# Ledger of designs, part 10: VHH binders against Tensin homolog (tns-1)

Target 1, 170 residues: Tensin homolog (tns-1), of Caenorhabditis elegans (h2l045r38to207)
Amino acid sequence: MKDRKEGVQVEYITSRLIVLSCTSETSERKFVESLLKASQQIQNAHNKHIRVWNVSQRRHDISSSLDAIPFGWPSETAPSLEKLCTICKNLDQWMLEHPLNIAVIFCKGGLERCAIVVNAFMRFNAISATDDSVDDRFSMQRFSERFLGPDGPPSYKRYLGYFSSLLSGR
Below, E stands for the ipSAE of ESMFold2; O stands for the ipSAE of OpenDDE; V2 stands for 0.75 times the mean of E and O plus 0.25 times the DockQ between their complexes.

## First folded at step 4 (VHH)

Design s4 (framework vhh_podentamig1)
Fold by ESMFold2-Fast, scan of step 4:
Structure s4 (fold): chain B 170 residues (1-170), chain A 116 residues (1-116)
Amino acid sequence: as target 1 above (170 residues)
Amino acid sequence: EVQLVESGGGLVQPGRSLTLSCAASGFTFSINAMGWYRQAPGKQRELVAAITSGSTLYADSVKGRFTISRDNAKNSIYLQMNSLRPEDTALYYCARYDSWGDYDYWGQGTQVTVSS
């Protein structure tokens, strides 16, 4: 909320996974200005190796700053299992294409949306044929727990459980 | 009124190439994500390729063979299909992404048949 979280925040969850987020209370002017700054920062660091997934409830016009592949879902529900599977497969595929490829998860309106995607990807990596880092898994878990803890949406925890069952063949 | 009009399909021999075109109208083209889907008889539609201003995405089955591109000055997207296989036989649809990643507008489709 307050000054700490005003505007678009850039957070490196792992060296190759970035979260871009801002609160729903952020003004349109502050959103646009901070998004432009964040997009310039990321493009300067990782030019041509950036792909963005927009998991916001509604489309936000970010074409002048960062174009994103839309993967959002309605506000009052968890993402479908199909959507979680598709995002995880796309993230994994992008990262396997080149060791310098960076994945960016963007959300305007809530960090819980980024958190469920990050947590799902962590679970996907643990079960997939892709070799993953213990440190990367820990970082993803720690990020997701900040927003999916005891005060997080109960439906998100339930659907993550369904996702794990799907991945394990139960 | 949103309109998407596909063209460029046809009958080709295996190993040959085709370029599909999609002409878009009725919306601000440059800000919208666009894609190509295909549907074989008796099967569900599947995503083939998608494009935003800064990113592309391909299905595993076509990666390395197909290339999606856009021309904002012409309000068009293209699908360059190389090394065509019989399994690529399908009706190909141009689509515009909605805000949740599902396509909310579709063209009529253009038939691609790969047969000897």
Scores: ipSAE 0.000, ipTM 0.132, lowest interface PAE 16.6, mean pLDDT 75

Design s5 (framework vhh_podentamig1)
Fold by ESMFold2-Fast, scan of step 4:
Structure s5 (fold): chain B 170 residues (1-170), chain A 116 residues (1-116)
Amino acid sequence: as target 1 above (170 residues)
Amino acid sequence: EVQLVESGGGLVQPGRSLTLSCAASGFTFSINAMGWYRQAPGKQRELVAAITSGSTLYADSVKGRFTISRDNAKNSIYLQMNSLRPEDTALYYCAAYSDYGSEDYWGQGTQVTVSS
C-alpha cells in the first residue's frame, strides 16, 4: 500500500479542510503528475470554491486555477505568531465567504508544516465553538497529533502554546 | 508565457512510423523533465515516454517501439514511433516539468490515427 500512496496525497481533515502533501523523496515528475491528478480531483469536487495555502519551505507554483497563496517559512524554524494569526484569519474568512468553500493546506516534503497550521486553526476555532466546530476541532486535533504528537518538536510546541495564549488573551 | 507546440501527427497505416516534435518556448527557468502522454477516446490519459536528466521512461505498451529524445539547445523533444498499431491511435500531448515548483505544462495535442 505504501508504494501505491507515493506522490501527492489528498486527506480530508474535515469536510471543508483538506491537506495535500508528499514526501521529500518524491521525484519532480511524480510530484507534478500526482499533484495534477489531485488538483483535478479537488477541482471536480469543489469547482471555484477552492483556495490553497502553500506552507512548503520552497514556493511551489501549483496552479493559478487553485488560487494558491504562499505562506511558507524558512527551514528549521517555527513560523512567526503573526504568520499563524494571519493564516488562521484567512482560513476563517474564506470559509465564512461561502458555505461550499474548502481550504487546502499544501506542503511538499512532509506533513509537520500542515500539522502546525491545522493545530493553530483548531485552537483559533476553539474561541468560537459551536456543535459543528466541536467535531471539526476534534478531527483537526487527531490529525495534528499524528505528526506532532502530544509533545511535538519543542519549538513547534512552544509556538503553538504561545499562539493559544495570544488567542485567549493570556 | 509558456508554450509547447506539437507537430508530426497524422494518419498512417499499421506498421509505419511517425516522429512527433514538441518545441518549448517562453520558459525563464530550467526544464527538469519532459514527456509524451496520449489519450484515446473513452480511455484515461497515460504517460507514453519521459526524458529527465540522463534517463528515459517508457510505458510497457510502447517499450521497444517508441524512442524519446531531447535537443537541449532548441528546448525540444521528439517521439520516434515505430511499428505503429491501431491501439496507438490517440491524441498525443507534450508535457514539461521543472524543479522550480511549476505545474505541468501541456501542448494542445496532435492526433495520431493508425488505420488500414
Scores: ipSAE 0.007, ipTM 0.168, lowest interface PAE 9.8, mean pLDDT 74

Design s6 (framework vhh_podentamig1)
Fold by ESMFold2-Fast, scan of step 4:
Structure s6 (fold): chain B 170 residues (1-170), chain A 117 residues (1-117)
Amino acid sequence: as target 1 above (170 residues)
Amino acid sequence: EVQLVESGGGLVQPGRSLTLSCAASGFTFSINAMGWYRQAPGKQRELVAAITSGSTLYADSVKGRFTISRDNAKNSIYLQMNSLRPEDTALYYCAAYDEWGRYLDYWGQGTQVTVSS
């Protein structure tokens, strides 16, 4: 519903992968207030077992509140294949370090950026990771298609195709 | 309001085939994804096959044997099960998800598939 879409939203894609997202329409005041609340919520739930990658524009408040790793690129543009490979490897490595480790993808505006990362990680896990869960892949695919479905940017779909070819050695 | 109706189960010998059907009705939102789950006695419910607007997914245990498909005109999904094994014996349920990935709470009674000689 509309009221539930305002501010920073916390969404568990899988038990170990969280997306923190905020739309461009959110006011700065609402953003700052909800960012602090979301940060406190995930820290209280997971303590030192969270690591956050910011795939949107770098901001001091995001970096400070979430201890976020800057990994962003401009909205409306596809990331490089190298960047997709690097983030997927980083997510996988973090999750392998401890069974309680939670990966968090943050995006403010241009939510297709978190969607492409989630979809790329799903494809990476299906081929390269040791733990291949159909439930997790289904959850990641459903989330991704909210932004990368038939009405999504064609360039993002092409790059995911290139990524899959790269992962399968083609 | 929202109703999922499963059908097509039965008793079949190993190596045979069955087709399961699930019809969805009563919704006022887009159904973005649907899946087939199964539950054997004393086991947890597990996802077998799923279909989204752009993809199909399968559990490794059924990959190459089962095929999921949808007919949007009939608002239905199907599970074609080939080369059935005793380990496929379970109660089969369909599930539907809205555009926000929320599971619909209506499971129905499921359809029983028994594979035995």
Scores: ipSAE 0.350, ipTM 0.738, lowest interface PAE 3.2, mean pLDDT 83

Design s7 (framework vhh_podentamig1)
Fold by ESMFold2-Fast, scan of step 4:
Structure s7 (fold): chain B 170 residues (1-170), chain A 117 residues (1-117)
Amino acid sequence: as target 1 above (170 residues)
Amino acid sequence: EVQLVESGGGLVQPGRSLTLSCAASGFTFSINAMGWYRQAPGKQRELVAAITSGSTLYADSVKGRFTISRDNAKNSIYLQMNSLRPEDTALYYCAAYDSYGRELDYWGQGTQVTVSS
């Protein structure tokens, strides 16, 4: 089955974790139009309980439409271990502040960026003692494996391994 | 096109074991992940155990008692259920997920597990 939707896609990974993504094949016009619609959709659904982390390149339209926190890294490198630790702690803290709080990971052009963050957060939850359901873990694992499989960046898998070692060594 | 067939259920006494199997057929692509769900009458389906290319996952209620395994060549999964309890009584279903992580719209009829004395 093919995904026929263009522009910014809204995907609920869990009831409290959303991925907003847009492929590089999407035209700039379609991107801008669908970004505004996606922003309005999630704000209407969750109001002040939304917080967005942009793990792709910073852009004024993304920051303005989503009030997004910049957490990107260069496109040809893996995120640093410090960045993975920081975003996981930030996601965890946001979710702990209120039971209605929704975390949103945004990327334009590289879904593997969202995938590594989701996978890192899943691994972080196992160690941080934040209790998540097996449904949530299964959903996060399936999502991340779409982009971190054989066709995914090898450096991302290596850094996830380093991240797990860091978490278990602390 | 895709069909999932569950088998191996039955009526057992508490403390006994059962092995469930699920065979997927009729597909022309690899299946990335599979899971076992159960549903008691009047309740929502709940995930019991899951297997992906990189991991196995279990609901807290079955950890240490149930073991999921996969035969990738057959696109089949198995659920070894040990130390069965009355609360494990349910229809057990398998689900399959494509390479995009989306659930295939082909659930089987399920296999009934009844645990009672």
Scores: ipSAE 0.327, ipTM 0.720, lowest interface PAE 3.2, mean pLDDT 83

Design s8 (framework vhh_podentamig1; at its last look DockQ between E and O 0.58; V2 from the best seeds 0.00; counts 0 for: pae O 6.9 > 2, unsure alone 64.4 < 65)
Fold by OpenDDE, look of step 5:
Structure s8 (fold): chain B 170 residues (1-170), chain A 117 residues (1-117)
Amino acid sequence: as target 1 above (170 residues)
Amino acid sequence: EVQLVESGGGLVQPGRSLTLSCAASGFTFSINAMGWYRQAPGKQRELVAAITSGSTLYADSVKGRFTISRDNAKNSIYLQMNSLRPEDTALYYCAAYEDWRSYLDYWGQGTQVTVSS
């Protein structure tokens, strides 16, 4: 995604993981318009194999093909570990149901929350039985670090560490 | 013009060590992410190790044996390969990302690593 572009942008983190987001400065009109366009793009590419997780405020104007699961939390905050774990499990389950299934992480107002989810999912995959490619892990890592920084800000680093501990049963 | 130049490859016996170097040039800004890939005959190119803003990632097959590092001042990355195995034989490529907004953009010509008794 290019920060200079107004409107909802589509970015493939992996072949099966898409981030859908727009800047907070995007007008509501442009948001809706570009969301529809992005929705159409994803629908054309993946048809019924699409599931969307909304990590921002609940929206009702997403196309039926992108019926988003509400998992939002306030910007500049971290989700509960429980919520994050649930998101990761849901993502994993969806990916395992069918090889053509793709997951969309949607967030209005930036990519930070998406980065948190992507990073968590990377960590989740590392301990799960899911066989993801090294390239996918690299892509997820790069994306998360793009917006969180190396290992994220100290608070995020600690948080994600706690998440990893949770996953490992510690 | 962006260039990636690998060096350090060669023929070694199993159990030996080798260090690969990749020097990047032609960038106006420091390299944000770089990695090493390899391609063995008849196989697909695969990621060996990567470094992103100081964080590292390794293929499972090389964990504990290979170490990737970077020198931002030199726009270079290195791959220390220890305990080399015949299955490590491949053409090793350096890869560079222009910035966080881009995917893999640049590749070197590769350096051959051959592990044989």
Scores: ipSAE 0.030, ipTM 0.283, lowest interface PAE 6.9, mean pLDDT 84
Fold by ESMFold2-Fast, scan of step 4:
Structure s8 (fold): chain B 170 residues (1-170), chain A 117 residues (1-117)
Amino acid sequence: as target 1 above (170 residues)
Amino acid sequence: EVQLVESGGGLVQPGRSLTLSCAASGFTFSINAMGWYRQAPGKQRELVAAITSGSTLYADSVKGRFTISRDNAKNSIYLQMNSLRPEDTALYYCAAYEDWRSYLDYWGQGTQVTVSS
């Protein structure tokens, strides 16, 4: 143990998919400080090849550190199927534009919101099948399952089931 | 302290079957996920099958031929390999993940599978 993981955490789900998360209990000062540090870390590693999707309940002004595309939804509800489809298509398109492009999913309020998006994207990739990326799907499944298990929001599992039906309904 | 021990490898003719076993011991925590990787000489290590609490995943090259299963009471996983092909020849590794994080926690020593033609 060298340091405690306080404030904004940078987690590589895959080599090209990053999750930035912060608990709702984090103070505003600590949030701003750690977000700036995290932003500098990923920009130094990936230059201008980053794009951020903000899936937080509330739109946080992080534009001075990271320009983020707002993709949030109300607290205690599942994202709409349209929102899941749109974000999966946007993530896929961004990654197809350049092999060095990195997708960043940000949430201030816990990892459950990031988890449903990552799981939806994993399901989307399994159907779109241009590559055999089983390693990436395994990483995404391990991450998302941790926060969508028995203690996760029941509506999230239900909507992921609907999403899978939509993807395979043809 | 933590140890993964693979067994069941061997030399077989094309079209035959083998069952690989991996026994995990020394853990003081629940294992998040486990998988089977393989590496042929001069090639990169690749994931062939994986198991989590809610899912199984397979590489396209083994779908329909290989089946992964888990015995949680024994902290063991198995890989049933049917219709083996010469290109399945590789050293097969068991891996166990303590957490969801992208870092790999634990690896076995590997068991050799050779499919003779």
Scores: ipSAE 0.627, ipTM 0.862, lowest interface PAE 1.3, mean pLDDT 83
Fold by ESMFold2, look of step 5:
Structure s8 (fold): chain B 170 residues (1-170), chain A 117 residues (1-117)
Amino acid sequence: as target 1 above (170 residues)
Amino acid sequence: EVQLVESGGGLVQPGRSLTLSCAASGFTFSINAMGWYRQAPGKQRELVAAITSGSTLYADSVKGRFTISRDNAKNSIYLQMNSLRPEDTALYYCAAYEDWRSYLDYWGQGTQVTVSS
């Protein structure tokens, strides 16, 4: 895939789950400019019904522009299973709190960490969520397979399988 | 021009089997996600079965009875529907999703499946 446009991209994974991301090659100027545009876009669409989790490095401009909850871990590593479980519970609780609530996952530096969280949330919904939708899980799986498909890193897929097993109690 | 063409619907007695087919044309080589949805009159469209890059998903109501398969060379999917019940009566739609635009979806016109004694 070749993207002709740099900057923060807004992608709806489900009607209630948004990924905000940019590549690691995005210039600082382009990042700041597009972050402001993306922030305005989601606020205009959803106003006070958004909550943002930043799964990348903490930055004050991300905190101030998006009011993002810091929840990141180092790039190219796996988060702890308890951290993964915590964010899934937070996403589920936020969406359950109000039918208009939209969850946003933000990552500066590629989609890998977003894909891990989205895949984990898909697995969480299948096992633990109150309002599971197989349609939403299909959408989440398609998104995550851009980075975690059959040709993706087997270690991440094994890790996420272990996450599922822990949730179900084996 | 992107097209999805469903076939194989019809009237069938409870307990019998039916195979649905969906052929996709006008797509790029990277169609890695396709699925079957159904909608009964006055009800919401629901996912029945889906196939992605080597994995499958099924609605709980059809698990164990329906099997989805794909022919990547033809960009086609099939739905083998066994042990059909009256509640499976619906208009069945094929959907396809391009890899590089995972949110972009295409839909067929649907094929009617009616299960009645």
Scores: ipSAE 0.171, ipTM 0.627, lowest interface PAE 5.6, mean pLDDT 81
ESMFold2 (binder alone), look of step 5: mean pLDDT 81; pTM 0.817

Design s9 (framework vhh_podentamig1)
Fold by ESMFold2-Fast, scan of step 4:
Structure s9 (fold): chain B 170 residues (1-170), chain A 117 residues (1-117)
Amino acid sequence: as target 1 above (170 residues)
Amino acid sequence: EVQLVESGGGLVQPGRSLTLSCAASGFTFSINAMGWYRQAPGKQRELVAAITSGSTLYADSVKGRFTISRDNAKNSIYLQMNSLRPEDTALYYCAKYDEYGSYQDYWGQGTQVTVSS
């Protein structure tokens, strides 16, 4: 059974950007157990230099286990351009406050929501880009391609295009 | 067993061109992302260019001068380097990404490129 092996997955997109994700098919019991383990794992690894943005539905167990900032929107619906701008600015600001600060994007179900944020941040980061950031941009693009492919929501691709236009027109 | 073998490095004058090749074996090449990295003395290893089945990515310092390509029939990737500059001098590495494109799970031994008179 998949729910016996699956749960909250911890994925390092870059050394300073983590995605915590869990599919809708995961049982509630497995979700709660793996959420606590994932929370302990990232806190132990990063000495509490972590900040978590929850881009999925608000839940008490998510906010209490991760101290997560609610920043979600409904699955299959593109986030507003204002929301993409705000989260990218917040991620950038957090990482500028301390060199050890790690940004964490959390999503339970509808993993395309994590993908669009990662892709938007990649595009945002490209504005001030140095050669040193190219590896991070590629990692972010590769992650987002897993969820923004042919079967992904077309509105997400359109809004990323709008976001890029907004960034270049500033 | 995964193997990555680079070739094509050498000493060239500024403004000249070189083509690097990387021959891969031991995995399903066509579905895997691959990249070229370089490391100059006293510097960190940096990504130069990367390629998937549908897209390419370039470092800003090489965009417009370098072109990455792949040949799935030959299990190879290439880096065409035009308008070479002294600052391009480095050891160039071929790298394979994992199935998710999150990590470089295998590296070649590297090939030296020196741009000097």
Scores: ipSAE 0.005, ipTM 0.330, lowest interface PAE 11.5, mean pLDDT 82

Design t1 (framework vhh_8h63_2)
Fold by ESMFold2-Fast, scan of step 4:
Structure t1 (fold): chain B 170 residues (1-170), chain A 119 residues (1-119)
Amino acid sequence: as target 1 above (170 residues)
Amino acid sequence: ELQLVESGGGLVQAGGSLTVSCAASGFTFSINAMGWSRQAPGKERELVAGITSGGSTYYADTVKGRFTISRDNAKNTLYLQMNSLKPEDTAMYYCAAYDEWGRSYLDYWGQGTQVTVSG
């Protein structure tokens, strides 16, 4: 891994998909400070063309600073298939509304949750209509494997298999 | 210094098969994502297949079901098995190494290997 140390990290998975992540070890002071900085950074870069989904536990400061849509579930557990389908459809719809629209996935602690969403969206893009480029699917797969790879929770890999089967009608 | 050497290209009839290879040196192959891109005259370069360090694969819709990417970490070699080749597959094929952010190493593209599919 490269040095990604303390506070909210901003990572462009694709030109139109951003992950904002923060480890559980981050102090509350540093979290609040870096959350405000990250919020300003993405707003300055994309203005009104951002929409944020929080896939970690709801917090007032996260909702307030990012105007984040709560889509969270407990760390170490898979989301429902319905929830995965809903978030993928929401991400796709947002991106279809305007070519400059950027989707942002936020996760505080339990970073495998943002990884499962990114992987699910990549699979959704392969099956469903989306404007994501060929390069974007590879980037999303690579990002998700960082957390869901051989050392990641096996249940998430099985669950993504179920999601793919659902999307393909098998 | 990263060096990538592509080989295995050639002339093949439509419907035929061909395997291209990429020998890598100068970096830790096993931890890098690797990919194959292609470029036909007058067109932009297109990523056709990718494989992560963990073995997950990506394929462009144009080649999905026909091409298979694989890696041999012991030999620092990347492969692309191309089946059911079409005239539209005619292009220079390039090997690339990618960092953790999905960006290709700017100076780590090989010279390419030409694949020509006749009809």
Scores: ipSAE 0.000, ipTM 0.189, lowest interface PAE 11.4, mean pLDDT 79

Design t2 (from t1 with G50A Y58L; framework vhh_8h63_2; at its last look DockQ between E and O 0.01; V2 from the best seeds 0.00; counts 0 for: pae E 9.0 > 2, unsure alone 63.8 < 65, placed apart)
Fold by ESMFold2, look of step 7:
Structure t2 (fold): chain B 170 residues (1-170), chain A 119 residues (1-119)
Amino acid sequence: as target 1 above (170 residues)
Amino acid sequence: ELQLVESGGGLVQAGGSLTVSCAASGFTFSINAMGWSRQAPGKERELVAAITSGGSTLYADTVKGRFTISRDNAKNTLYLQMNSLKPEDTAMYYCAAYDEWGRSYLDYWGQGTQVTVSG
């Protein structure tokens, strides 16, 4: 009988947007094992068209001098609006650079921080020149609603409202 | 620049033991997860063992209980002690360094060291 929640999970939110996450209960050994396997799987599928954003605490014990860009913030807190805007701008630029480009959002410690970034990117696309498909917007909305919808904390809704205001010039 | 140099391979009889090592330079060894992969002729490269900077280890099922990965951060050296060797362990063994999401094992491979088990 295996623990289904333990280990790094790979979820395609859209055909070009992947979330990598694991629960905070995942053991160090299982985390490292499953992360290396998941990373190999993604690299095999998308190789040269991958860029990774780590939205959790940076780890040095599996990091190299060629780190992914560190965008993380503490769990159970909101990121700075500047950080969130920077992530969305970088994601948009990456997606526009090549049609095969894949964005990976990585978080150790649950899906909440990933959901914030996905929702923010959905809002960013609503006011930007980038035109996503209707299916992509629905997929991002469904994913983010697991943690930010009617059952989610009201503070995140207010925070994302402030983010939208910042994007539109307040 | 990043450099990984494997050594210590050779010919060994089935049931024997061998230690391979990897000298690392050009990066901060002590903060990186490191690992060993192997590739037999005509086969894909497979992960054999990995070790975090904090000393936590993992192993492929095929080598568990027989192989031991270790690191010496003062010498910037990674080791793989291989015991109870089988002909199926015959392969070129490669050292790797990994980034925080595990991507580096395709980008940091050394030239490898050949291990041949006769039997």
Scores: ipSAE 0.011, ipTM 0.392, lowest interface PAE 9.0, mean pLDDT 75
Fold by OpenDDE, look of step 7:
Parts: C-alpha cells; structure tokens; sequence
Structure t2 (fold): chain B 170 residues (1-170), chain A 119 residues (1-119)
C-alpha cells in the first residue's frame, strides 16, 4: 500500500476486469483530476466497451466521466447479499454481451469494497456456466486476499460463506 | 534483482511421479503469490497451478487431483508434485512470481525445467 500513488489508479485484475480506485487520503482536487485521466486511459483502451460499477458513495461527477452504475455501500461494512448477487449478475451479463466488453469496479476510498466484489464474482463464476480461466480465477483470488486477507476477516469469511450458499441454493 | 530458478525436471514414464522446484531470490517470497505454468511445443503457455501468499491453491482442470503445489517460505522455494503423469503433461515448466501493490499483477518467470513423459 505504501507504493500506491495518490489519485485514482487503474489496475487490471483480469484482462476484462479493472479496478479503479483511490486512497482515502487523496484530495478532492487530485481525485477529480486523476479520475479524468484514468477515465481517458480506459476509454482509449476499450472504446465503447466499458461499464463501470461504483461500489463507493454515489457521485455525479463519476457518472459524467465513466457513466458509473451506483451500487455503493458504506465503507467498513458489507453489502447485502442481494446487492452483491445483483452486482455479480450484472457483471456477468455485461461480460457475456460482447467479448470486448470490460468491467470497471470503482471505489473511492480504498480497495476493500472492490475486493469484496471481486471475491464474490470469483465465487459466482465458479458455479456459473461461464468457463473462466485458471488465470482469471487466480488473479481475482490474489486481489481478494491482498485486501481481505488469506481467509478474510472472520466476519467476511462468514459473509462470503453465506453468499456462496445463496448462490448454490442452499 | 528478482530471480527464479526451476529444477527437478526430467524424463519419466507415464503413470510416474515427479517433483519440480523453484528457488526464489531477490524479493520477499513469503508475501508473493507463486505459480507454475507450462508450455508444450507449439502451444501457448498455460497456468497449471498457483498458490497465494496465504496458501490458497488453484489448479487447472487437467491436473486437478494429480498435481499439488506447495511452498516453503523458510526456504524461498516453490514446489509442484506431479503424480499420475501423462504424455500430455510433457512441457517446459516455468515458475512465476506475482507482484503485489501499485500495479497490475505482473508475472516474473524463470528459465523453466523440462518435463518429458513417455507413453
């Protein structure tokens, strides 16, 4: 975390799954400037095949730059299982619509919420008919563990267990 | 400088077993995810197995139940135990380290060790 630059950073989890985030210490000015830069970068790379899911607090300026879909929840909390399931389904649907489509998970103020979504999406893909590569699963798992821990906090471990049960119809 | 050195490859008969190793240096091994990929002649390199810093493992479907990835952080060494080997497992096996923070995940590769399974 010490080497993370101030401002919105672009990180590819997989070739089609991007995390867009900034630290909580990022100034509002830097946030806006770097968001525009990041938006331009992603746009240049994936023109018209971009959809953004905002998992942080809703912001209108984000929508103007990336047309982000609001799915946010408060920091340091877990989203409802329903919301998480909805996010995963939306991600999957978007990815299936076109092979060039990429998904951006955006979060202002840390990567933990992104990690929750990425972990959930990994679990979702594991039971879905979609054939994801080992590389993609590994990348998602690495990212999740980096910010949630190997087993995640006990509360999140249980939460994710519940999510998996939900997905499997248990 | 990050360095990975694979070893343990060789010729083995179908149904046999082999363990390849990867000695890592130049970085904090214990905090990095590691993995084994293989590349057969004329084919693309494919991930075979991976292990996170926390010890979670992933396997390709083609090797599940036969291969086991493990790590010894005290020795900065990554292992791949390969059982019930098949001719289809013949490939150059590469060790990879994955970086952590600030960038997209980058793979660092060693020189590889050749595994040949005869039918």
Amino acid sequence: as target 1 above (170 residues)
Amino acid sequence: ELQLVESGGGLVQAGGSLTVSCAASGFTFSINAMGWSRQAPGKERELVAAITSGGSTLYADTVKGRFTISRDNAKNTLYLQMNSLKPEDTAMYYCAAYDEWGRSYLDYWGQGTQVTVSG
Scores: ipSAE 0.013, ipTM 0.310, lowest interface PAE 8.5, mean pLDDT 85
Fold by ESMFold2-Fast, scan of step 4:
Structure t2 (fold): chain B 170 residues (1-170), chain A 119 residues (1-119)
Amino acid sequence: as target 1 above (170 residues)
Amino acid sequence: ELQLVESGGGLVQAGGSLTVSCAASGFTFSINAMGWSRQAPGKERELVAAITSGGSTLYADTVKGRFTISRDNAKNTLYLQMNSLKPEDTAMYYCAAYDEWGRSYLDYWGQGTQVTVSG
């Protein structure tokens, strides 16, 4: 993790998909201060055309800085297939409602949580084939592989396989 | 440091096949995501095929089922096998190596190889 900064980081995966994250080592003070700054940055840039999904295991109180939809799951398990389907549909519907709409995936702790959601959404987009951008899918795949490789949670890779089977098969 | 050299371009008849190659030097090839982009006169450059360090492949809808991207990490070489070529595939084809952390200003590009499809 050589290039990761301390505090909350803003990363544009695509022009309309943002990952907002911080390490579990981030102190409470730094978390609160950097989250406020990141929130203001995103809101100022996108004129409130943002919707945030909080995929953290614990529901941190971020409502003072961001109005976030809780979408977490227990730390030692992968998200359920139903949860992956629901979040992908939610992301897709939000982005279809307006061309300026930005989706934000937030996690305090392991970035692998954001990674599995981003990778699931990439797989969802590939199957939906509605003016699907190979650039966007490539960006999503590259981001997710940073956290879902050999050292990532084995269950996450397995469940992404199940998700792909669900999307492509019966 | 990092250098990318494309080869294998040329003139081919519609319906024909061609393989372009990209030889990489100056880096640990296996850790980079790699891709092929093309640019035809008067058009924007477009990504047509990509392969991640993990081996996942992605294709633009315009080439899916006709083009195959592959890599040989032992030879530090990226390939694009192009089948069922169409006049619309005529373009300069560029090899790229993408930064591990998505920092686009650290991406590397080759100088390109010209593919011309007649017919």
Scores: ipSAE 0.411, ipTM 0.776, lowest interface PAE 2.8, mean pLDDT 84
ESMFold2 (binder alone), look of step 7: mean pLDDT 78; pTM 0.786

